# VH-VL binders against Uncharacterized protein At4g14100, part 19

Target 1, 181 residues: Uncharacterized protein At4g14100, of Arabidopsis thaliana (Mouse-ear cress) (q67yc9)
Amino acid sequence: DEPVPTPWPHQFHALMFMNYSGDLSMIDLWYDWTNGRNFNIIQEQLGGITYDLEWNNGTSFFYTLDESKSCRSGQLEVGILRPNWLDGAKYLGQQNVSGFLCNVWEKVDFIWYYEDVETKRPVQWIFYTGREAHIMTYEVGAVLEDEKWQAPVYCFNKEKKSLSTKGALSEFKGYKEKAAL
Key: E = the ipSAE of ESMFold2; O = the ipSAE of OpenDDE; V2 = 0.75 times the mean of E and O plus 0.25 times the DockQ between their complexes.

## First folded at step 8 (VH-VL; framework fv_barzolvolimab)

Design k4 (from g4 with light chain S30R G50D; at its last look DockQ between E and O 0.45; V2 from the best seeds 0.67)
Fold by OpenDDE, look of step 8:
Structure k4 (fold): chain C 181 residues (1-181), chain A 125 residues (1-125), chain B 107 residues (1-107)
Amino acid sequence: as target 1 above (181 residues)
Amino acid sequence: QVQLVQSGAEVKKPGASVKLSCKASGYTFTEYYINWVRQAPGKGLEWIARINPSGGHTYYNEKFKGRATLTADKSTSTAYMQLSSLRSEDTAVYFCARDLKYGRWYSSPGAFDIWGQGTTVTVSS
Amino acid sequence: DIVMTQSPSSLSASVGDRVTITCQASQSVRSYVAWYQQKPGKAPKALIYDASTLQSGVPDRFTGSGSGTDFTLTISSLQPEDFADYFCQQYKNWPYTFGGGTKVEIK
């Protein structure tokens, strides 16, 4: 039988190094299926920090905590990734990636998922957009304090309650649709 | 109102350099990439380069590498493009245009939804 | 580079006509395609993104379709203000590239 992707732990923390055509960022990913929330804290290289807060009820916030106090929010049709979102992915075999022997799966038009054969930890995610995520740390069971999951007050102003996904709507929906299969 | 306002027309000699500006207003400057696109007279559109105003990361069309330099000033919400070693073929209208920088980390920047009015650059001896 | 072959280069039409413009990519660009309208002396205006999503404020007589390599912009009923140049764009691969353009002229 072909190997299947390891379902995500219900709670984990991962530090990721993201590369998008040389545009680099570090991402603190807090996945909390138990409490129905997902958090990406994105540090751009020599730039600012963006907070991507996602709730399983479909509510999302994209905001900064700097002087701009920027926030975009919106209601999406779907929530966060389910732990077994990779179910049904096509197995592509084993590859050596970044010095790790990995099992590789593909969800068409979305992602190539690389998982270490030995430890079953995610190693790399390559998106069809060209973005590459390198999983730097993977802490199963790690949980972020509840207080840190609160979007700032200016995110709740009517004037700023708009989530712009222009240029990425189809990709975003495609991701959620495919992950929901 | 969201808008990009570009600097005025330029007339340059071959071999000279030109620096164009693109001032953003009506939105958070660092949330969008700024792209530069040119259009020669009676011709199509040609993408030159993109800058991330947040950190200053740039990505260039190989055709323009070494000649085009993008910069951004967050304090004034202004993007700049310098083009050196100008030649007659560089005669064109130059546009700045924004595209969304971030949705989810699996998202793409997408289309250019807001454009500057364009700056005419004429290179002639 | 991905070549976007746009056709026709020009067409003549009357008000009320159905107009179709096509763009073919030299390789798959998935749905990473935008369409722009440009009037003389003006900057391009975004019409469609992600191949089929209508830009905010754009009339719904404009529709985009396609995926992979073949894309279409359709104007269901041409209006007087629609006589202009139209361009497709791919933003799947670097460098971003545009089609050659289509001039929609009054018949």
Scores: ipSAE 0.775, ipTM 0.901, lowest interface PAE 0.6, mean pLDDT 92
Fold by ESMFold2, look of step 8:
Structure k4 (fold): chain C 181 residues (1-181), chain A 125 residues (1-125), chain B 107 residues (1-107)
Amino acid sequence: as target 1 above (181 residues)
Amino acid sequence: QVQLVQSGAEVKKPGASVKLSCKASGYTFTEYYINWVRQAPGKGLEWIARINPSGGHTYYNEKFKGRATLTADKSTSTAYMQLSSLRSEDTAVYFCARDLKYGRWYSSPGAFDIWGQGTTVTVSS
Amino acid sequence: DIVMTQSPSSLSASVGDRVTITCQASQSVRSYVAWYQQKPGKAPKALIYDASTLQSGVPDRFTGSGSGTDFTLTISSLQPEDFADYFCQQYKNWPYTFGGGTKVEIK
């Protein structure tokens, strides 16, 4: 029998170390399927913090809280990853990764997913872009307080859909990720 | 209003250095990588290097490593490229171009969506 | 380095014609290909990314296709403003590399 990927818990927090060809960051991922929301808080090495806030209705915000007060917002046709998003992934066998024996799956055009055989915890994600996420902590059931999920006021100064249909769409090239779902 | 404005044309002698500037406006400078690309007379476009303005991380095409140096000044939203030990084959138009760092699910956002107007560098005695 | 081989190097066409330009990568770049238009004395302008996704503000007559090693840019009905040079670019592997270009001229 081919192993089946463990569905994501409905709520968890993970601390990830992200490496993109030496461009390093630490990411706090708050996944909250119960409330239809997903938050990446991205601290770049010696750099700033980017907040990536995603809602299951397709609303997407990328913002800062520094003096620049920047916000990019948009409306996607696809919500956050569902707990069973690995359904249909191609099993690639087992590999030792970072000292863990992992089952490995591939979701074409998105990710290679490494899950520890013994604990069933994620160990590593390698995105098709070449970004490598190493899971440093994995806290099942962790919940971020509701007030922390609120996008800043300056994300709402212009209608998000109108901004997406004006020149701002030329700046927002990441929407191709629909193929990952 | 989103644009990259580059410094003026340069004429240099072999062995000299040149420092080109690329000033960003109309967007948050640290949300994008800045790339440098050159075009020698003819059809070749050649990628030189990329900088992440947020923390200053750089990645160089091996052909230019040791001669090209990228920097960025967040306070002026300006990226710089210095090219040293110039030779005649460095005669080209040099462009800066941006690409978005973060899309949903960490996908690569794709093409360089905004380019500077280019700076002509001529290397001759 | 991944070599992008673009063809033809030039072509002549009339307004209203269908034009096809190809790029072949020396190894698989999956879908990590962009297409640019460049007019004389100007910087390139992005048309297509991820092989087939139209850049915002670019007319629908531009179509990108392909994956792996073979890629195509098609202009379904040439307009006067489409006479320019066109370049493909891969961004799968470092260093990023460009095709040699295709000059689309008025016949």
Scores: ipSAE 0.705, ipTM 0.850, lowest interface PAE 1.4, mean pLDDT 88
ESMFold2 (binder alone), look of step 8: mean pLDDT 91; pTM 0.940

Design k5 (from g4 with heavy chain W105Y Y106W; at its last look DockQ between E and O 0.58; V2 from the best seeds 0.72)
Fold by ESMFold2, look of step 8:
Structure k5 (fold): chain C 181 residues (1-181), chain A 125 residues (1-125), chain B 107 residues (1-107)
Amino acid sequence: as target 1 above (181 residues)
Amino acid sequence: QVQLVQSGAEVKKPGASVKLSCKASGYTFTEYYINWVRQAPGKGLEWIARINPSGGHTYYNEKFKGRATLTADKSTSTAYMQLSSLRSEDTAVYFCARDLKYGRYWSSPGAFDIWGQGTTVTVSS
Amino acid sequence: DIVMTQSPSSLSASVGDRVTITCQASQSVSSYVAWYQQKPGKAPKALIYGASTLQSGVPDRFTGSGSGTDFTLTISSLQPEDFADYFCQQYKNWPYTFGGGTKVEIK
């Protein structure tokens, strides 16, 4: 009787509007389980663009393409979210959100997840950090060209970037393990 | 070398204002929030406010809202805090500290990993 | 505001001792707790974040544990450089708040 969350399709694109206590961003999410990769392109309202590129082998890059040429890289113990990552989520009932009637689930210490009852598409997810993502478009089967998945060369000068090794490794432990299972 | 370097000590009269600076170097300024935290003599730590240097978005502890103003200048990688209507209880060491904006899966990695050396503000009666 | 109640306010210990410091939040903060060490006249130094994750460059004699409301920092074998003040912090809800501190002194 209790609804079951729909597994994520193996490839999709979503355009998201993110609100963090009034700090606003637009995010392009490219999910690609087939090739073991996940990409968030984050554009802050009056800021630059940050690229979050994640691989299923645990390789993680956060970088810019502007003149600063920054990159933060690391190797993590967990891969990207699997299609069935919502298995075992706690069902919280139904709620109207943004004009949709949604089924709502919770993954403790991570997210509240809102899925349209009618179409089974994601509508909203609210992270435990207080970030609220509104899924504006959802394109099942969309594929980003392979050349766009290439981290820039300056992500690979790790021996000279003590902060990249130290900071990147420490910042992914803990909270993410719950979501990846 | 990742570093936050703060402006020098200040002595002020009650009712005055003070503007403190925090210059970042060795990292991409817009990747991190800048927080301001104070410590009165012999006392604990008190969080004042946070700024996102990218767009200037700020979030203030209600205790300081209306008195504290945070700004950031991306061209000089410098964050500022102005505190107005100073009182004797505002005598403290004021620290700036950074925390990372984005973690995997939109986590906040937590912890202020780099702190400035602190600026002593003395408000004499 | 979430109140972080830290205990004890001070303790005396010898080199080699196991030291335990606790912190209790007035409501659940999940695992969004950090621990800091502060030496006299210095800025705080991060030890632990996410309740239990060791900050890079911090010796593994420091461990953090807990979730929800009850949190613990343990120093498994106290060293001379560990005599300092220690603070917990929650970063789950605005405003971020700190515990009152624990002074760890030479016995």
Scores: ipSAE 0.772, ipTM 0.862, lowest interface PAE 1.0, mean pLDDT 88
Fold by OpenDDE, look of step 9:
Structure k5 (fold): chain C 181 residues (1-181), chain A 125 residues (1-125), chain B 107 residues (1-107)
Amino acid sequence: as target 1 above (181 residues)
Amino acid sequence: QVQLVQSGAEVKKPGASVKLSCKASGYTFTEYYINWVRQAPGKGLEWIARINPSGGHTYYNEKFKGRATLTADKSTSTAYMQLSSLRSEDTAVYFCARDLKYGRYWSSPGAFDIWGQGTTVTVSS
Amino acid sequence: DIVMTQSPSSLSASVGDRVTITCQASQSVSSYVAWYQQKPGKAPKALIYGASTLQSGVPDRFTGSGSGTDFTLTISSLQPEDFADYFCQQYKNWPYTFGGGTKVEIK
């Protein structure tokens, strides 16, 4: 039988290096299926920090904590990835990637997923968008304290001119099936 | 009102340089990429380059590498494009346009939802 | 570079007509296609992104369809304000590229 992707732990922490056509960022990823939440803290190279707070009910917040106090929020059609979101992925065989022997799976028009054969840790994620994520750390069972899973108060001010919902809502339309949510 | 407002028309000689500006308002400047696109008279659209205003990262069409330089000033929410060694073929309307850079990993920027009004650049001897 | 072949280059139509514009990519661009409308002396206006998603504020008489290499913009019932140039764009691969455009003229 062909190997199957290891389901995501219900809770884990990962640091990853993201390359998007040379536009680099470090992402602090907190996945918490148990509490139905996901958090991407994105440090752009020589830029600012953006917070992507995701709830499984579809509510998402994209905000900054700098002077701009920017926030986009909305109710999306999709929640967070389920632990077994890679189910049904096509096995492509083994490849040496970044010095790791990996099993490789593909979800067509979505992702190439690279998993270390020995440790079963994710090594690399290549999205069809061109984004390449390199998993730098992978800590199973790690949990971010509850107090840090809170969008800032200005995210809840509908009258704030800096709030934008149009982009957030429209971006993810039709992606539910693709993301296997 | 979300808008991009570009600088005025330019007339240049061959070999000269031009620097165009694109001022953003009505949204968070660093939340979107700024792209530059040009349109020669009676012709189609040609993508030139993209800048991330947050960190200043740029990506250029190979055709314009070495001649086009993108910059952004976060304090004024203004993007700039300098084009050097101008040729008659560079005569065109130049547009700036934004595309959202954040979303899910599988979401793709590149659809330009807001455009500047355009800047006419005429290169003639 | 990915070539976007747009057809037709021009067409004449009347108010109320169904109008179809096609764009063929030289290689697969998945669904990373946008459509724009441009009126004389104006900047392009976004109509569709993701091949089939309508931009906010755009009338629903505009529809986009397709995936891979073949894409279509349809205006179900042409309105007077719809006489303009239309462009497709792929943003799957660098450099981003546009179709040659289609001029929709009044018959």
Scores: ipSAE 0.775, ipTM 0.900, lowest interface PAE 0.6, mean pLDDT 92
ESMFold2 (binder alone), look of step 8: mean pLDDT 91; pTM 0.934
OpenDDE, look of step 8: ipSAE 0.712; ipTM 0.888
ESMFold2, look of step 9: ipSAE 0.758; ipTM 0.854
ESMFold2 (binder alone), look of step 9: mean pLDDT 91; pTM 0.934

Design k6 (from g4 with heavy chain Y106F; at its last look DockQ between E and O 0.67; V2 from the best seeds 0.75)
Fold by OpenDDE, look of step 9:
Structure k6 (fold): chain C 181 residues (1-181), chain A 125 residues (1-125), chain B 107 residues (1-107)
Amino acid sequence: as target 1 above (181 residues)
Amino acid sequence: QVQLVQSGAEVKKPGASVKLSCKASGYTFTEYYINWVRQAPGKGLEWIARINPSGGHTYYNEKFKGRATLTADKSTSTAYMQLSSLRSEDTAVYFCARDLKYGRWFSSPGAFDIWGQGTTVTVSS
Amino acid sequence: DIVMTQSPSSLSASVGDRVTITCQASQSVSSYVAWYQQKPGKAPKALIYGASTLQSGVPDRFTGSGSGTDFTLTISSLQPEDFADYFCQQYKNWPYTFGGGTKVEIK
């Protein structure tokens, strides 16, 4: 039998190095299926920090905490990724990646997923968009304190001019549903 | 109102340089990439380069590497493109356009939802 | 570079007509295709992104379809304001590239 991807722990913390054609960022990822929430804290190279806060009810916030106090929010069709979102992915075999022997799976038109054969830790995620994520740390069971999961008050002001785009988050409609297939 | 407003028309001699500006308003400047695209008279669109206004990272079409230089000023929400060693073939309307850079890990920038009005650059002896 | 072959280069149509414009990529670009409308002396206007998603404020008579290499923009019932140039774009690979354009003229 072919190996299957290890389902995500219900709670974990990961630091990722993201490369998009040389545009680099560090992502502090907090996945919390138990409480139905996901958090990406994105530090751009020599740039600012963006917060991507997701709730399993479909509510999402994209905001900054700098002087701009920008925020985009919206209701998406689906929630956060389920632990077994990689189910049905096509096994491509084993490859040596970044010095790790990995099992490799593909979800067509979405992602190549690299998992260390020995430890079952994610090693690398290559998206069809060209984004490459390198998993730097992977801490199973780690949980961010509840107080940190709060969007700032200005995210709830519909009249605030800091909203980046009318109809915010429309570009993400249906993406999680497709990813979970 | 979300908009990009570009600088005025330019007339240059071959070998000269030109620096165009693109001022953003109505949105958070650092949340979008700024792209530059040109259109020669009666012809199609050609992508030149992209800048991330947040950190200043740039990516260039190989065709323009060494001649095009993108910069951005966060304090004024203004993007700039300098094009050097101008040739007659560089005669075109130059547009700036934004595309969203933030989102999910698999978000795909590159669809330009807002464009500047364009700047005509004429290169002639 | 990925070549986007757009067809036809021009077409004549009447108000109310169904108009179809195609774009073929030299290699697969998945669904990373956008369509733009451009009127004389104006900047391009975004119509479609992700091959099939309508931009906010764009009338639903515009429809994008396709994946991989073959893409189509359809105007179900041409309106007077729709006479313009149309361009496809791929943003799957660098450099981003555009189709040659299609001019939709009044018959």
Scores: ipSAE 0.775, ipTM 0.901, lowest interface PAE 0.5, mean pLDDT 92
Fold by ESMFold2, look of step 13:
Structure k6 (fold): chain C 181 residues (1-181), chain A 125 residues (1-125), chain B 107 residues (1-107)
Amino acid sequence: as target 1 above (181 residues)
Amino acid sequence: QVQLVQSGAEVKKPGASVKLSCKASGYTFTEYYINWVRQAPGKGLEWIARINPSGGHTYYNEKFKGRATLTADKSTSTAYMQLSSLRSEDTAVYFCARDLKYGRWFSSPGAFDIWGQGTTVTVSS
Amino acid sequence: DIVMTQSPSSLSASVGDRVTITCQASQSVSSYVAWYQQKPGKAPKALIYGASTLQSGVPDRFTGSGSGTDFTLTISSLQPEDFADYFCQQYKNWPYTFGGGTKVEIK
């Protein structure tokens, strides 16, 4: 019998080290299915911080907190990843990753997912875009305080600086059409 | 209005260098990569390199590595490409184009949605 | 490098015609293909990304399809402003590469 991927806990925090062809970043991922929200805080090597705040009602914010007061907002029909988003993933067998024996799954046009056989924790995931995320910490049950989930004011009343929602969020259509959930 | 405005045409001799500029306006400069693409007369498009303006990370097409140098100045929202050791084969229109860095779940459109008007570089003896 | 082979290299068509342009990748690029329109002396303009998603502001007579190695751009009813060069591009693997182009001319 093939192993099945462990559903994501309803709430967790992970620190990730991401490598995109040498373009390096550290990412705090706060996943909160209970409150319908997902937050990636992305520190680029020698660069700035991008805040990626996503809601289950489909609202999406990508913003900075520097003096540029940047925010790109959009509205989508699809919410955040469900805890069981790996249901139906194609099992690819076992592989050693950084000294961990992992079960490996694939969601075509989205991700390769590596889960430690012993602990059932994620070790790595590699997006089809070539971004490799190494899970450095994994804190099941961790919760970020509600006040920290507040997008800045300029995400709501920004004129002329906002990008079109139709063109900027194509990744959601691609994943929905390619992957079964 | 989102736009990329490039520097004017250049005429160079073989062996010289050229430095092209690409000024961004109407959007947050660090939210996008800047790519450089060229088009020789009567030929297709060739991707040269990409810069992440946030930290300055660059990735080069191996064909241009060692000759092309990309930089970005966040204070002026301007990207630059220097191409050295010019040959007649480098005669082309050089474009800058932007590519969105982040979408949901670290995906992006990948398409170059806004292009500069192009800069003609002519290399002749 | 992934080679993008585009066909035909040119075609002649009349206003109202259905036009089909194909692009074949030398290895799978999944759905990471974009299509561009370029008019003489101008920069390319994005039409399609993700193989099939229409860029904002592009008329719905443009349709993209395909996955893996075979991709198609279709113009369902050609308009006078659609006479131009068209290029496919893969963005799955480094370096990004473009098809050789298709010139759509007035018949």
Scores: ipSAE 0.813, ipTM 0.881, lowest interface PAE 0.9, mean pLDDT 89
ESMFold2, look of step 8: ipSAE 0.735; ipTM 0.855
ESMFold2 (binder alone), look of step 8: mean pLDDT 90; pTM 0.930
OpenDDE, look of step 8: ipSAE 0.739; ipTM 0.892
ESMFold2, look of step 9: ipSAE 0.797; ipTM 0.869
ESMFold2 (binder alone), look of step 9: mean pLDDT 91; pTM 0.934
ESMFold2 (binder alone), look of step 13: mean pLDDT 91; pTM 0.933
OpenDDE, look of step 13: ipSAE 0.739; ipTM 0.897

## First folded at step 9 (VH-VL; framework fv_barzolvolimab)

Design m1 (from k6 with heavy chain A111Y; at its last look DockQ between E and O 0.66; V2 from the best seeds 0.00; counts 0 for: chain humanness VH .564 < .576, loop humanness VH .293 < .308)
Fold by OpenDDE, look of step 10:
Structure m1 (fold): chain C 181 residues (1-181), chain A 125 residues (1-125), chain B 107 residues (1-107)
Amino acid sequence: as target 1 above (181 residues)
Amino acid sequence: QVQLVQSGAEVKKPGASVKLSCKASGYTFTEYYINWVRQAPGKGLEWIARINPSGGHTYYNEKFKGRATLTADKSTSTAYMQLSSLRSEDTAVYFCARDLKYGRWFSSPGYFDIWGQGTTVTVSS
Amino acid sequence: DIVMTQSPSSLSASVGDRVTITCQASQSVSSYVAWYQQKPGKAPKALIYGASTLQSGVPDRFTGSGSGTDFTLTISSLQPEDFADYFCQQYKNWPYTFGGGTKVEIK
């Protein structure tokens, strides 16, 4: 039988290096299936920090904590990635990636997923969008304090414009649906 | 109102340089890429380059071979494009356009939801 | 570069007509296709993104379909304000590229 992707731990912390055609960022990822929440703290190279807060009920927030006090929010029809979101992915074989021997799976139009054969840790994620995520750290069982999972008060201000966010989130919904299949 | 307002028409001689501006308003400047696209008279659209206003990262169409230089000023929410070594073929309307740079790491930026009104650049002897 | 071949280059139609514009990519671009409307002397206006997602504020008589290499923009019932140029765009690979355009003229 072909190897199957290792389901995500219900809770973990990862640091990722993201490369999008040279546009680099560091992502502090907190996955918390137990509490139905996912958090990406994104540091752009020589740029700002964006907070991407996702709840399993479909509510999402994209905000900054700097002077701009920017926030976009929306409601998706899908929740966070389930631990076994890679189920059904097509196995492509083994490849040596970044010095790691990896099993490789593909979900068409979504992701190539690279997992270290020995440790079963994710090594690299290549999205069909062109983004390449390099998993720098992978800490199973790590949990972020509850107090840090709250969007700022200005995210709940009705004066905030969210039209563009709605469009972006709808597109993301499609990707998440694909990932769930 | 979300809008991009571009600088006025330019007339240049071959070999000269031109610097166009694109001022953004009505949204957080750093949340979107700024792209530059041109359209020669009676022709289609051609993508030139993109800048991330947050950190200043740029990506160029290789066709321009370093002739285009993108910059952005966060303090004024203004993006700039300089095009050097102008030639007659550079005669076109130049547009700035934004695309959302991040929804999720799954999201796909690259379509332009808001455009500037365009700047006509004429290169003639 | 990915070539987006758009057809037809021009068409004549009447108000109320169903109009179909196609765009063929030289290689697969998945669903990373957008459609724009451009009126004379104006900037392009986004209609569709992600091949089939309607841009906010755009009438639902505009529909996008397709994946891979073949894409279609359909106007179910042409309105007077719809006479314009239309462009497809792929944003799957660098550099982003556009179709040659389709001029929708009044018959």
Scores: ipSAE 0.804, ipTM 0.912, lowest interface PAE 0.5, mean pLDDT 92
Fold by ESMFold2, look of step 10:
Structure m1 (fold): chain C 181 residues (1-181), chain A 125 residues (1-125), chain B 107 residues (1-107)
Amino acid sequence: as target 1 above (181 residues)
Amino acid sequence: QVQLVQSGAEVKKPGASVKLSCKASGYTFTEYYINWVRQAPGKGLEWIARINPSGGHTYYNEKFKGRATLTADKSTSTAYMQLSSLRSEDTAVYFCARDLKYGRWFSSPGYFDIWGQGTTVTVSS
Amino acid sequence: DIVMTQSPSSLSASVGDRVTITCQASQSVSSYVAWYQQKPGKAPKALIYGASTLQSGVPDRFTGSGSGTDFTLTISSLQPEDFADYFCQQYKNWPYTFGGGTKVEIK
């Protein structure tokens, strides 16, 4: 029988090192299925910080806290990834990655996912867009304080243009089916 | 209104350099990559390079890597491309175009939703 | 480099006709294909991304389909303003590459 990917814990924090063809970043991922929210805090190498805040009701914010005080907001048809979002992924066998023996799955049009065979922890995932995320720390049960999940006021002072913003925040073909599962 | 406005036409001799500008307005400059794409007369489109204005990281099509240099000035929201050692085959319209850096689940980069009007560069002896 | 082979190179059609343009990638690009319209002397305008998702503000007579290596742009009822060149683009792999273009002439 093929191994089954370990469902994501309902709450965790991961520090990720991401490489996009030499465009480097460090990302704090706060996943919180219990409260229906997901936060990527993206520090670019020698650059700025982008805050990616996603809610299970489909509300999506990408904002900065620098002088520009920018915010892109939108409403998507599906929420955050479910803990068992890898259900139905195509198993590709085992591979050694950076000294870890991993089971590898592919979620078509989204991601290749590498899980350590021994510890069942994620080791890396590679997005179809070419970004490689290496999991540097993995803190199961970690919770970010509620007040840190609040989008800035300037995300709400701009007129929402759901149709236009939806286009700008468009995601994978089949996104609705894959994410909702 | 979201817009990319490019500098005016250039006429150069072989061996010279040209520096093109692309001024962004109506959006947060650092949220998008800036790409440069050219179109020779009667020909298709050719991608040259991309810059991340946030930290200045660049990625070049190998065909241009020794001659093209991309920079960005965050204070003026302006991207630049310098092309050196010009040859007659570099005669083209040069476009800047943006692609969104981050979409949900890192989905967005690669397609260009807004383009500049183009700058014609003519290289002749 | 991934070669995007676009056909036909040109076509003529009447207002109201259905027009079909195809692109074939030299290797799989999954669904990472965009389509652009370019009118003479102007910059390209985005029509479709992700092979089939319509860009905001683009009329719904434009549709895209396909995955892997074979992609199609369809204009269901050609309008006079649709006279233009059309280009596909893959954005799966570096470098980004474009199809050779299709000139659509309205008779």
Scores: ipSAE 0.828, ipTM 0.890, lowest interface PAE 0.8, mean pLDDT 89
ESMFold2, look of step 9: ipSAE 0.823; ipTM 0.887
ESMFold2 (binder alone), look of step 9: mean pLDDT 92; pTM 0.942
OpenDDE, look of step 9: ipSAE 0.791; ipTM 0.910
ESMFold2 (binder alone), look of step 10: mean pLDDT 92; pTM 0.938

